# Ledger of designs, part 8: miniprotein binders against Uncharacterized protein C1840.07c

Target 1, 306 residues: Uncharacterized protein C1840.07c, of Schizosaccharomyces pombe (o74480)
Amino acid sequence: YFNVNQLFDHEFIKVFPNFKGNVEAKIKYPTVVYAIGDIHGDFPNALDVLSAAGVVSPVFPHEWTAGNATLVQTGDVVDRGPDTRKLFRWFNDLHKQAEKHGGRVVRLLGNHEFMNAKGDWRYVHPGDKASYPEPSEENRIIDWGHSGEIGNLLLSEYNVTYKDNTTGSHFMHAGLSPEWAYREETVNELGKELLSHFMSREKIPEYLEDFWAIEGPMWYRGLAQLSEEEACEVALNVTKTLNVNRLVMGHTPQFHGIVSRCEGRILLIDTGLCSAYAGERAVLRISQNDTDSIVEAVYRGKIVKL

## First folded at step 23 (miniprotein)

Design z16 (from r1 with L10M K35R E38R)
Fold by ESMFold2, fold request of step 24:
Structure z16 (fold): chain B 306 residues (1-306), chain A 117 residues (1-117)
Amino acid sequence: as target 1 above (306 residues)
Amino acid sequence: SEDLLYLIYMIEELIFFVERAKELIKQGKYDEAERLLRLVEEEVRFLKEEAEKLRKEGHEEAAKRVEEVAKKLKELIKELKELLEKGDYEEAIELLRKMLELIRKLAEEIYKLAREE
């Protein structure tokens, strides 16, 4: 028998304000999954909400503090903000740290990662480019290619989707139409193939054209934009097809916080947290035991049950 | 069409940004609104550039419509900046509503084109 309240002292709680609460929740719910949406190059805001949720330390060097939990980052790390390289390195370091405790950082591709890999830099922030030594554009091309630090990470560590069977949750950047849900087992390999073609500046082969389309896995917004009734019809179909309880996605900004639709089957976690969008800063938390789950939106200073 | 894909995305992003900017002005968060409006201005410029690519694909009618709306939005953004500088926030909010009406109408036209393709 160990009393969890004797685990912490007053000074520890000052540094890690949500750590004690996270330990207590872990005892009742041994499986915990966190998810963070679109970051768009804003390291300070990602740090703020992840530290507020107890996932990382608020003090430098901002290491992993979530034990054996899973953190899912649902893509769009790049563009509109300057901290791209720092963010990719940080999440990679967090994954390595988490592994030492039996945890992990699952990293997913957003449409903006594909655009950068193909050389479409219309949304790249000047500070991102300036983070490379001169000649900065040539070095960035290399970095996002097959042999670059970011390009190699995207090819080896990133997927389009993540299905977490322990919580019955499916995660991705944009969303799956019913057609793509039916073919979900192909999505991660097709994404890897498209990414490689883009890094090589190759024309999209015909069999990938439907993947890179408005109804395809990197762009589909139907679950976010259809009416509640229509979106729920899609979500009931998709969750049944995937054998999951809920679908978690970014891509479609919800500036006031995480939105739940269809009795929790649809969770929209892009809250526009980067300073350019001035949206709320939120992290999804799913806590699971043998009998039930708790699904929550975590903000600085507030937790809302979804 | 890959260019229709990017056009739809840009139009949707414009709706999100203009709606958010209007909301921020209503809340008195003027510095945040002005940062968002810089993103709006950049997207309007990209609309015009994307229309030219769409024209090269043979979508002349759609390209002309996108170009016309982009020109109107650029003019409205100039008026908006003047209103914000003067502190005429109620009028700025109404101008943003007019911008949203233009963008949403364009969105319907482009969604229809994408369905037909």
Scores: ipSAE 0.884, ipTM 0.943, lowest interface PAE 0.7, mean pLDDT 91
Fold by ESMFold2, fold request of step 24:
Structure z16 (fold): chain B 306 residues (1-306), chain A 117 residues (1-117)
Amino acid sequence: as target 1 above (306 residues)
Amino acid sequence: SEDLLYLIYMIEELIFFVERAKELIKQGKYDEAERLLRLVEEEVRFLKEEAEKLRKEGHEEAAKRVEEVAKKLKELIKELKELLEKGDYEEAIELLRKMLELIRKLAEEIYKLAREE
C-alpha cells in the first residue's frame, strides 16, 4: 500500500491514464527481486537486458531505476569477455544508488571469481588484461589481491549465497547438494576463507577441500543436470532444509532462456548471455505480496511467466 | 582431486559449446558458431594440459585416454573449419555429432573415475 496523498490528482490521471495503471500494478506486488546470471565480461549485453527489465537506465551513465527493488547478480562476472573492471565498478555504483531508494544490489561469487583470485587465468579475455596499464599482468595480480580494487570488493561485498526472506528465495552461483544445504550457515564464511587463501596463493587447507570440489557450493550442477525426477527429489530436500520456496542458480548454461524445474523450485538463470556463448539474454523477476508471488523471465520485448 | 574437478568442468563445457555450435549452424548463425568454436579449441588445448597433471596423480591410463581424445578433437576441428569455409554445413553438423559422441564417452569414463575417488 502507498499513501493516498502521494497519488496524482484526478485531473492529472485523466491526462495521463497509463500512470494510474502503473501505480496500481505496484500496489498489488510491492516487493520485487530481480536476478541476473553469468555475465562473463559482457557489459553491453548485461545493459541490454537490465534496461529492458527497467532495472537500469538505457541512457549513459546507466544508473539504477528500480526504486526499492533488490537485484541479485549470481556471479561469473569475469572471464570470456573484456568488460570485467567496468562491470565490477558498475554493480558497485548501482548498489550505492539503490541504497538511496531503499533497494540493494546483492553480489554473489562464481567459480570464475575464485579461479581469478587464485591466479588461474586460463579463461581471461585479452581485453580484460588490456584494461590495465603495462605491465598489465602484474597490475591485474594486484587488482585481484587483498590490496586491489576488485579483491577488496570481493572480500567485503560478495557472498556465496543469499537467502531472501521477502520472497522465500535462495540465490547462489552453482548450487547446494543436500549435504551442503545442511551446512548452509557455514558456506559464506568458508567461501571468504577460501577466497583469502587463494589471494595469498596458499594451498587449499584440508577442511576446505570439500568446498572446492565437484559437489561443493561453487561447482555443484545436480539441480540442473539430474533427471527431472531426481532433481526434484533433491530440490524438495534442499528447500525444506533451507526453509525457502525456491532455489535460484547460474553456472549451468541454458542457452534458450531461463528454465524452471520441479514446479518452480529450481530456477536456472544462466542463459549464456555473453556474446561468446550466443545465448538468450534474460533477467529473472519475482514479484511478491502478502499472499502471492509471480515468477517471470524478462527478455527484451517479452515476458514469460514461469 | 582438484585436477579431476577441472577436467570434469572442461568436459562439460565442451559438451555445452559443441552442442551450441551445432544449433547455431542449423540456424544459419555462422559467425556466432565460429565464436563458440574458438571456445571449443581453447578447451581442447586445456584438456591436453590437464592430462599431464592427471598422469602426475597416478592416473596414467586415464591421462592417455584424455590425450587421445584431445588429439582426435583437434584433428576434427581442423576438418570442421575446412567444411565451414566451403559452405558444407550438413557435413559440418554431422562432424559435430561425431565430436559430441567422442566427448560424451570420455565424460562417462571420467565420471566413473571421480566416483571411485
Scores: ipSAE 0.891, ipTM 0.945, lowest interface PAE 0.7, mean pLDDT 91
Fold by ESMFold2, last read:
Structure z16 (fold): chain B 306 residues (1-306), chain A 117 residues (1-117)
Amino acid sequence: as target 1 above (306 residues)
Amino acid sequence: SEDLLYLIYMIEELIFFVERAKELIKQGKYDEAERLLRLVEEEVRFLKEEAEKLRKEGHEEAAKRVEEVAKKLKELIKELKELLEKGDYEEAIELLRKMLELIRKLAEEIYKLAREE
């Protein structure tokens, strides 16, 4: 009888610590979605956890290794760490590579991307600015505007939300209140309009003021911060409105790992993975077949069922 | 207002960073705690800027509270650095707890103001 484990030597498994588990999961669950939260400019830590999850190669040039899976990155790639440009380019390259295998990289906007687009650079790391040739600030303004490399990516490739019908999962950076869940079909267009206004340094038009507010889609933390009972009431409403099984969000750091609330309806995936936060490094994995979903947190060296 | 939005966000970030720094010190992870404290210092500086904007928007009482808390936090951070340099970690943890009390109280006041608007 053929033993597939003898096709992968000990050194291969060391380089790809979750490769065997990913192959076995794909055989039993043909649809796999990964999600990674706030990165905040830390390429080494993003690489560490994505390679540990088997999504990218730990060997340079760190290419896509997840076949036809989907990777969702839920925003806040910028600020607090230096590797902003490298990360935006890397995720764009990973998407191109994934498409060749029937996969994709879904990239979502975080509040820090909007802040950078509007010229609010209070959290920008000096190494980010230094990645631009002099005059670095002027070149960064251009890069984040309508004509820039990052600005064009944000306008063409990024949304506020992603609804994955196959896994019944909804992804975004911050969260949706019940009011905004009712209007979810408008959120991506409103986000694009706000982003464009910000890049043009325009005042927020009145109809977008409730979008860019503490209860709006880029800031709402109720699903993370309300009591378990209250958050679950919101989540039951929102999941029913959106016709999904679960809501996945970053934005509110959970330093010890991915947190599940309301019997799995709320998944908080910002684990503060950048070195400035010293939080856990984690990737969410949702594996789906016709009858089951398996939802897991993937860490360095272990996988935990959620 | 937009400035209340940013103020609420900064206050919440301060809570996350100070609580995390306290945890790290309890675990003996002092270099990591130092990195969190740099983030705390940055946010405290931004609080002062937001207080000025709040005053110009007519929120003088809130601006005064934010300025008072920012000044107290700045002084407590200075004391905290001295304690950490001396290895007085139990005192540092207590000081961080005091900082959290100040920040959480400010949060309650600012949340109330935001709901009234």
Scores: ipSAE 0.895, ipTM 0.948, lowest interface PAE 0.6, mean pLDDT 91
Fold by OpenDDE base, last read:
Structure z16 (fold): chain B 306 residues (1-306), chain A 117 residues (1-117)
Amino acid sequence: as target 1 above (306 residues)
Amino acid sequence: SEDLLYLIYMIEELIFFVERAKELIKQGKYDEAERLLRLVEEEVRFLKEEAEKLRKEGHEEAAKRVEEVAKKLKELIKELKELLEKGDYEEAIELLRKMLELIRKLAEEIYKLAREE
């Protein structure tokens, strides 16, 4: 049984001879999970850092190059930048490419995706609107609806949370309070229901009000904003409840790069990579074997162990 | 309320953007700082719009406070742009500090309101 993954690694080494370090790392750490935070319609910056991390080709058509790895995008692909449609299509195509190599692209919902689904377009970049054929606004409404390309992707291929059991990592856009951690198994279903109600311009049902609140799964910043002592207490509770080692989230910008809190129990990966924010371009990389993990922030020309 | 949710979010975003703008100016990254200032201007505009929603929901005192702060921030942003054009970067940083103080006070007031609901 020729493991197709070995052939891919050999071809990848031929194309990228300087990736020798990555091959030895793959032998030692057979599971790799990448994560990228808030993109906000900036394809060039997303491409730059994902290509620097070896997830995609820097050359058109920007194909998947990460083999059997998992890429997680933690939401907020829309707003502030023009490349929204391009990014949604690209991540969908990357997933299909990744699957051929035993990899995947996990796509999560951010609060901005929900806002756009609701018809709150306060942060929509003019270039995003202009990317639609005329009448551009009407066509964008359709695209974000139940029958639209983006709307259908959000309802079918996106979740609120992702738990990677191999790395013991929980991924989501904002975060879980201790109360919501006990309800984690319901979060994806509730998120999908809320998204559908927003797309239909329906009033939020009472049972979803807590979901769409400041301490709810789409907005909670406690893990980012609380003191180190308080955040670590919350993170310890949540990680125990979820049976994971670490919590990975975007939503709260860390313009200096990926932030590790509580000795790696909290990973904040929104680095404001969008050109509008002038933040750092970073990708989280978790390399895992049966006994050990390496957690790194990958930048163009720099890797930082976390 | 959903309006309080968005208001809190916008206030927090303002803090992030003003802090980042201040840092960029300190680093001599003036073009990047100007990009952040555009985001600040946009958020300040939305604060004013959200204040009107708060008023409709019966939070008249909070709405007035948000409007007052938004108006003051708009004035300070204008002054900030003038300072940046003159190359008065130290004064610009001090002005951004004052903006942050104003926004943080508003945040405390709105957080209190949200906890009382």
Scores: ipSAE 0.904, ipTM 0.952, lowest interface PAE 0.6, mean pLDDT 92

Design z17 (from r5 with L10M E32A E38K)
Fold by OpenDDE base, fold request of step 24:
Structure z17 (fold): chain B 306 residues (1-306), chain A 117 residues (1-117)
Amino acid sequence: as target 1 above (306 residues)
Amino acid sequence: SEDLLYLIYMIEELIFFVERAKELIKQGKYDAAEKLLKLVEEEVRFLKEEAEKLRKKGDEEAAKRVEEVAKKLKELIKELKELLEKGDYEEAIELLRKMLELIRKLAEEIYKLAREE
């Protein structure tokens, strides 16, 4: 609720001094949800597109500017780029700022966050490692562990899935097979358990093996890679099971920009925005009123209705 | 197995990166294409590392196949860089097509193995 009362108070009181009525003009502002895909340690490009979308200020300290909107980041903040720590801190700070305005930042886990928690650093950028005080590698291990800043954020503030009921949208990094859609309510807990086991360098329990598999929630690409016919069949099943209108995910690069499949039932938002990929910088924007949703891909200098 | 998971992932990433590199070259975006080629080189290196893990687990057949493909891709990447340096972009695109064929064949083989587990 933008308190329109503050702007109108001075001039409106002059024109209608006797208007004692609380004109709660319930201007129903649309609910807005932004989503950004895989960032991979690239703060400049994330800042560029989020500022272009009106989510953050382009001027330091890059504060939240989206009011009561929701921003969803679908995972893969780490790897390929140097700005990992900066990004995690920034998104945490943005959430705190957004809450003051009735907004929020939903932060989701990608497969790269799990890999790093496990100690698989095959994609870690040298600049990320160098961002830690010496001994840098040891300090990074600590940071990604149970006692670390990032590790604690991942365990406390991050989920695998997010369902936005207002827009009827489900968000996650990779996607849900039909089998996992029936188990969606368990995914966040299983993800947290797996993450904890990885941080402890423990062998994963047998019951988590199917979670950490190619068809599992952290890796499934069927909604991105299947034929349009097959993907639409899967998406219809999954959306019915979840009681949502659309599925939003990253993980599978769409270097030409945000891809809509199945008449908007599938939204693929990993556009390879990281400078390492030379992809497009895009943010998904869903504007929901009481009757309709407007789904847009926001780029710097253009907006495409999806 | 977890090793097969990572292997499949890296193979899929290779497809994305090679396809993107090919597109960027077609568009005359050579500097951008070079970025993708670096990613391809890294993935090929990691494929070899995963093959070694498979071997240690006793899956010699899969390990050998992945190593063969990784070796061939490394050779093709070298040739590709030489073509790009010479400005032989048409030949470079053709080479990238051949790389894709090789990677897709490996993908099919690995998917089959994964289904049999």
Scores: ipSAE 0.902, ipTM 0.951, lowest interface PAE 0.6, mean pLDDT 93
Fold by OpenDDE base, fold request of step 24:
Structure z17 (fold): chain B 306 residues (1-306), chain A 117 residues (1-117)
Amino acid sequence: as target 1 above (306 residues)
Amino acid sequence: SEDLLYLIYMIEELIFFVERAKELIKQGKYDAAEKLLKLVEEEVRFLKEEAEKLRKKGDEEAAKRVEEVAKKLKELIKELKELLEKGDYEEAIELLRKMLELIRKLAEEIYKLAREE
């Protein structure tokens, strides 16, 4: 899959050398946003699908290849698989690479990142623990703390929500109820405060209790699990409140591939791509021009328009 | 409560995994189904651990109910493995259906409890 961005700059000038016209017709390259759902410590499968989508090189050191595009990872990088440290480092490095090309990697928090920060390691893969030097458990505690590599990344580089204004798309791990949509502007700060309290093993303040609840931003599944009629009503309310066209989220597994609900207003991108789940490996691609959006699920060997 | 949050989450995950395992068996993807069954076994173990936490917090009724379901699921998983080893896939699918019914009943009970808090 030829990344169209490399071909157009140099060849267009060569093909039309005499075009004295004001090259101010900036061929507005379409804005491209990629999104990948829950990875759960599986670097091989993440690499496979991101390389298939043309976001990264399949060859070491797996460099950024998406030019000025945005990649969004919607959380749940940790748990169930061994490659957590590798994935966190890789996404941080990919962001630095992307910035050199006018692109970016947006990294969002999942409920599993919060659980690990809290010290709830029920889903931590033995290989993840073993990736730390001895004493492995103590070193992992430090790494997930305020002074640790992962802990510092989570506090400094991660958010709960991301709004891409160009594509009119809102991204997060779980989802927003209508009540939380009215409070969306507070969600990232509340998430950071909660994360810090968890890392410090402090009691959660009362004002954060509703954030860390089943209807809260880190856990809400209504957009995935409600009936089509009810989910569409919620999605219409939320998208209106946020002034966006679509809501993109992981957290609720769609083992058959990316699911579009409510005529593309809801996009569920957790496909269980981790080898532990034997799901599908998919990346969402949104291509925006001045008038239209093309929304696609990208798999190895097929592209499905959504 | 935070305990109910994790309990609901594990129950929902358990539903997803059992449904997927059933589907994979129907498709003849037995190796893939075994992966999901490992996840089911893990979640059932965690359900038992959460029940112990609930009991320590004084919610004896909820703890007892979760323990009963977790125990029954362990028995059904053992039977399921035996059926799969014998190649009794139709019976295995029926057993997974029964597991789903049991889990969904528990989910309803826990959702009710969570709404009353």
Scores: ipSAE 0.900, ipTM 0.951, lowest interface PAE 0.6, mean pLDDT 92
Fold by OpenDDE base, fold request of step 24:
Structure z17 (fold): chain B 306 residues (1-306), chain A 117 residues (1-117)
Amino acid sequence: as target 1 above (306 residues)
Amino acid sequence: SEDLLYLIYMIEELIFFVERAKELIKQGKYDAAEKLLKLVEEEVRFLKEEAEKLRKKGDEEAAKRVEEVAKKLKELIKELKELLEKGDYEEAIELLRKMLELIRKLAEEIYKLAREE
């Protein structure tokens, strides 16, 4: 286990032997945040782009390689592809690996995770069902329930929103209307309550009806679909309310790659990376120093500054 | 209503997939376009299933409209596949344009219904 940290200490001392200065120059390494959008059960494509970005090893067992960075996955890991169980396990293992290096993997809920928890399997790939031992359907129901491996992960390790204060970035699957931005502090608890009700096959309480609506946090597309003028007005209001510089979200496909709107205030990172969509494979990278942030779309063989 | 939620979502997904399929055909990426067409076929099937749910809840007008559009889209998808097999790509692109027009009209109707609830 070559601790990369030990190599930097020895080479620096060799080049400047007479530097008696307090090398307590806390070289504030830039804070790096990676984000990946909708994966939809496609492990090969997720691995391809995350390895190209230097987040994971391309070689089995595909270990964390991003040191103290944060990786955010914005939901929709399930549906359309077969590798659902593998992806959930991999992201959980990556988080444990990242923590050993001072990093983290933030895992967010998409509308497809909620639908599956509810028992709406309209988009479940046959290969996902077949990944369970017989009786496969019954075992999948158990796995997505309160006592299941995936169900427990969703209830314990997943949120709806994540705010990265260092980069001034808010992450979620869909988006927040101005009305929901005022309620942002409640969104994670409401999401967990709704998820639990769905797993129990209970009727949604009245106070959660607006959460599970087209303008609600799990479905809202206004930041992606409104005109540039209207979207920028909404984004300005929401970012002011949340005290952030940018809003990062998936959910609305951008098949040509990551889209920046409103001069970087909106970042749309669902690029349809799943093989079912034939979109682009992209990872967002935000590098923050004390004064500035560099926002980039990372593709295999190409980096685009946003 | 939850039914309108899923209906709107599926309609929006259809727009994305049909637009992408049209772009891929224009680029000569026919195998990739075929993948998107499979997604379109699935969504059209689900639209029909949602129409049946709407009918059971007493929204016969919305159910009929969704069913009519789903039926027409199914016919157009069949014609589209035949055009692609023949290599009639210009006609295929025109057919996808007609599909988009039909889907957008349905979207406007459903958005109106959702605002009135």
Scores: ipSAE 0.899, ipTM 0.950, lowest interface PAE 0.6, mean pLDDT 93
Fold by ESMFold2, fold request of step 24:
Structure z17 (fold): chain B 306 residues (1-306), chain A 117 residues (1-117)
Amino acid sequence: as target 1 above (306 residues)
Amino acid sequence: SEDLLYLIYMIEELIFFVERAKELIKQGKYDAAEKLLKLVEEEVRFLKEEAEKLRKKGDEEAAKRVEEVAKKLKELIKELKELLEKGDYEEAIELLRKMLELIRKLAEEIYKLAREE
């Protein structure tokens, strides 16, 4: 333990409003995991909340400032906003920077990434397409394919789920029904297989049809949309099956902030942060030591215990 | 089917967007509401496109129903924009409530169709 004030000056704290608090929390809680939900192409809003949380610098070039922490991004980086390529590159750079400090950026697939890989571009923002030279469609197809910059990142760096044993937390984009929780060990490989089929413009094999369905891992909204009682019954089953304390997911927007259900077993972190939705901007923070955890929502200007 | 998956998703997104637009107008955040209505317009256009896919599968009654709702929503969105431009916000909120009733009724019909598959 040491006096944190000896490490920071007034101007540094002004620029990084949560930095001093993050260092003090790290000493008491050596494991910290941050999570951010659906971004939908909005780099300025992602920067705003990640810098407010002390994860990245608010000063250009907006590098990693979270030391050995983990940041989980739960998918839907693409669509509705223009900054797709910038965001994918930024998160990849942040991961490289974090590794130098013993940290990491865990990147997860959302349903919109799969849709883009299969060529379903109904939600693509004109500014995203315009980031490619003409012929923009062909160049974007290449970029999202097996040999493209984004496509290679998705195949090599992205999973559907992430289980963090140190905090007892399970992260994904949409959600797991009890049936899919029972099969959780297969989900990441099945997701990679589906992604590859989509990039090749192939029909979905029969064994993947239930994966790419309304109750499948990329679409399931039951934990968010069922009544509190029914959702909690599902969450009790799923957390027991996965041997975790909590389930963290995006996909189902909560425009007023991060929502906790079922005594903290369900954390809904899609707050509609892109400007098109005008939702709240939030980052989940889980701080862990050997005996307990603190689960918080970090907003611009306030932190709320969940 | 995959087409029914996307139809359900679009309908749910419409519910989220229209509810949010209503909240934004109540809060006086009119520019944000107008931006969100662009997403609503796009989803309504996609509903029309999905009706064509349903027709190709032989689901003519469902296709006609989805198309009818999409046409009505398009008309209501045009009226809503005029109300917002004129500053008739109470009427805009009531129009959004009517839109939600229409969308939720469609949702019930489509959920039933999905369960029958």
Scores: ipSAE 0.875, ipTM 0.936, lowest interface PAE 0.7, mean pLDDT 91

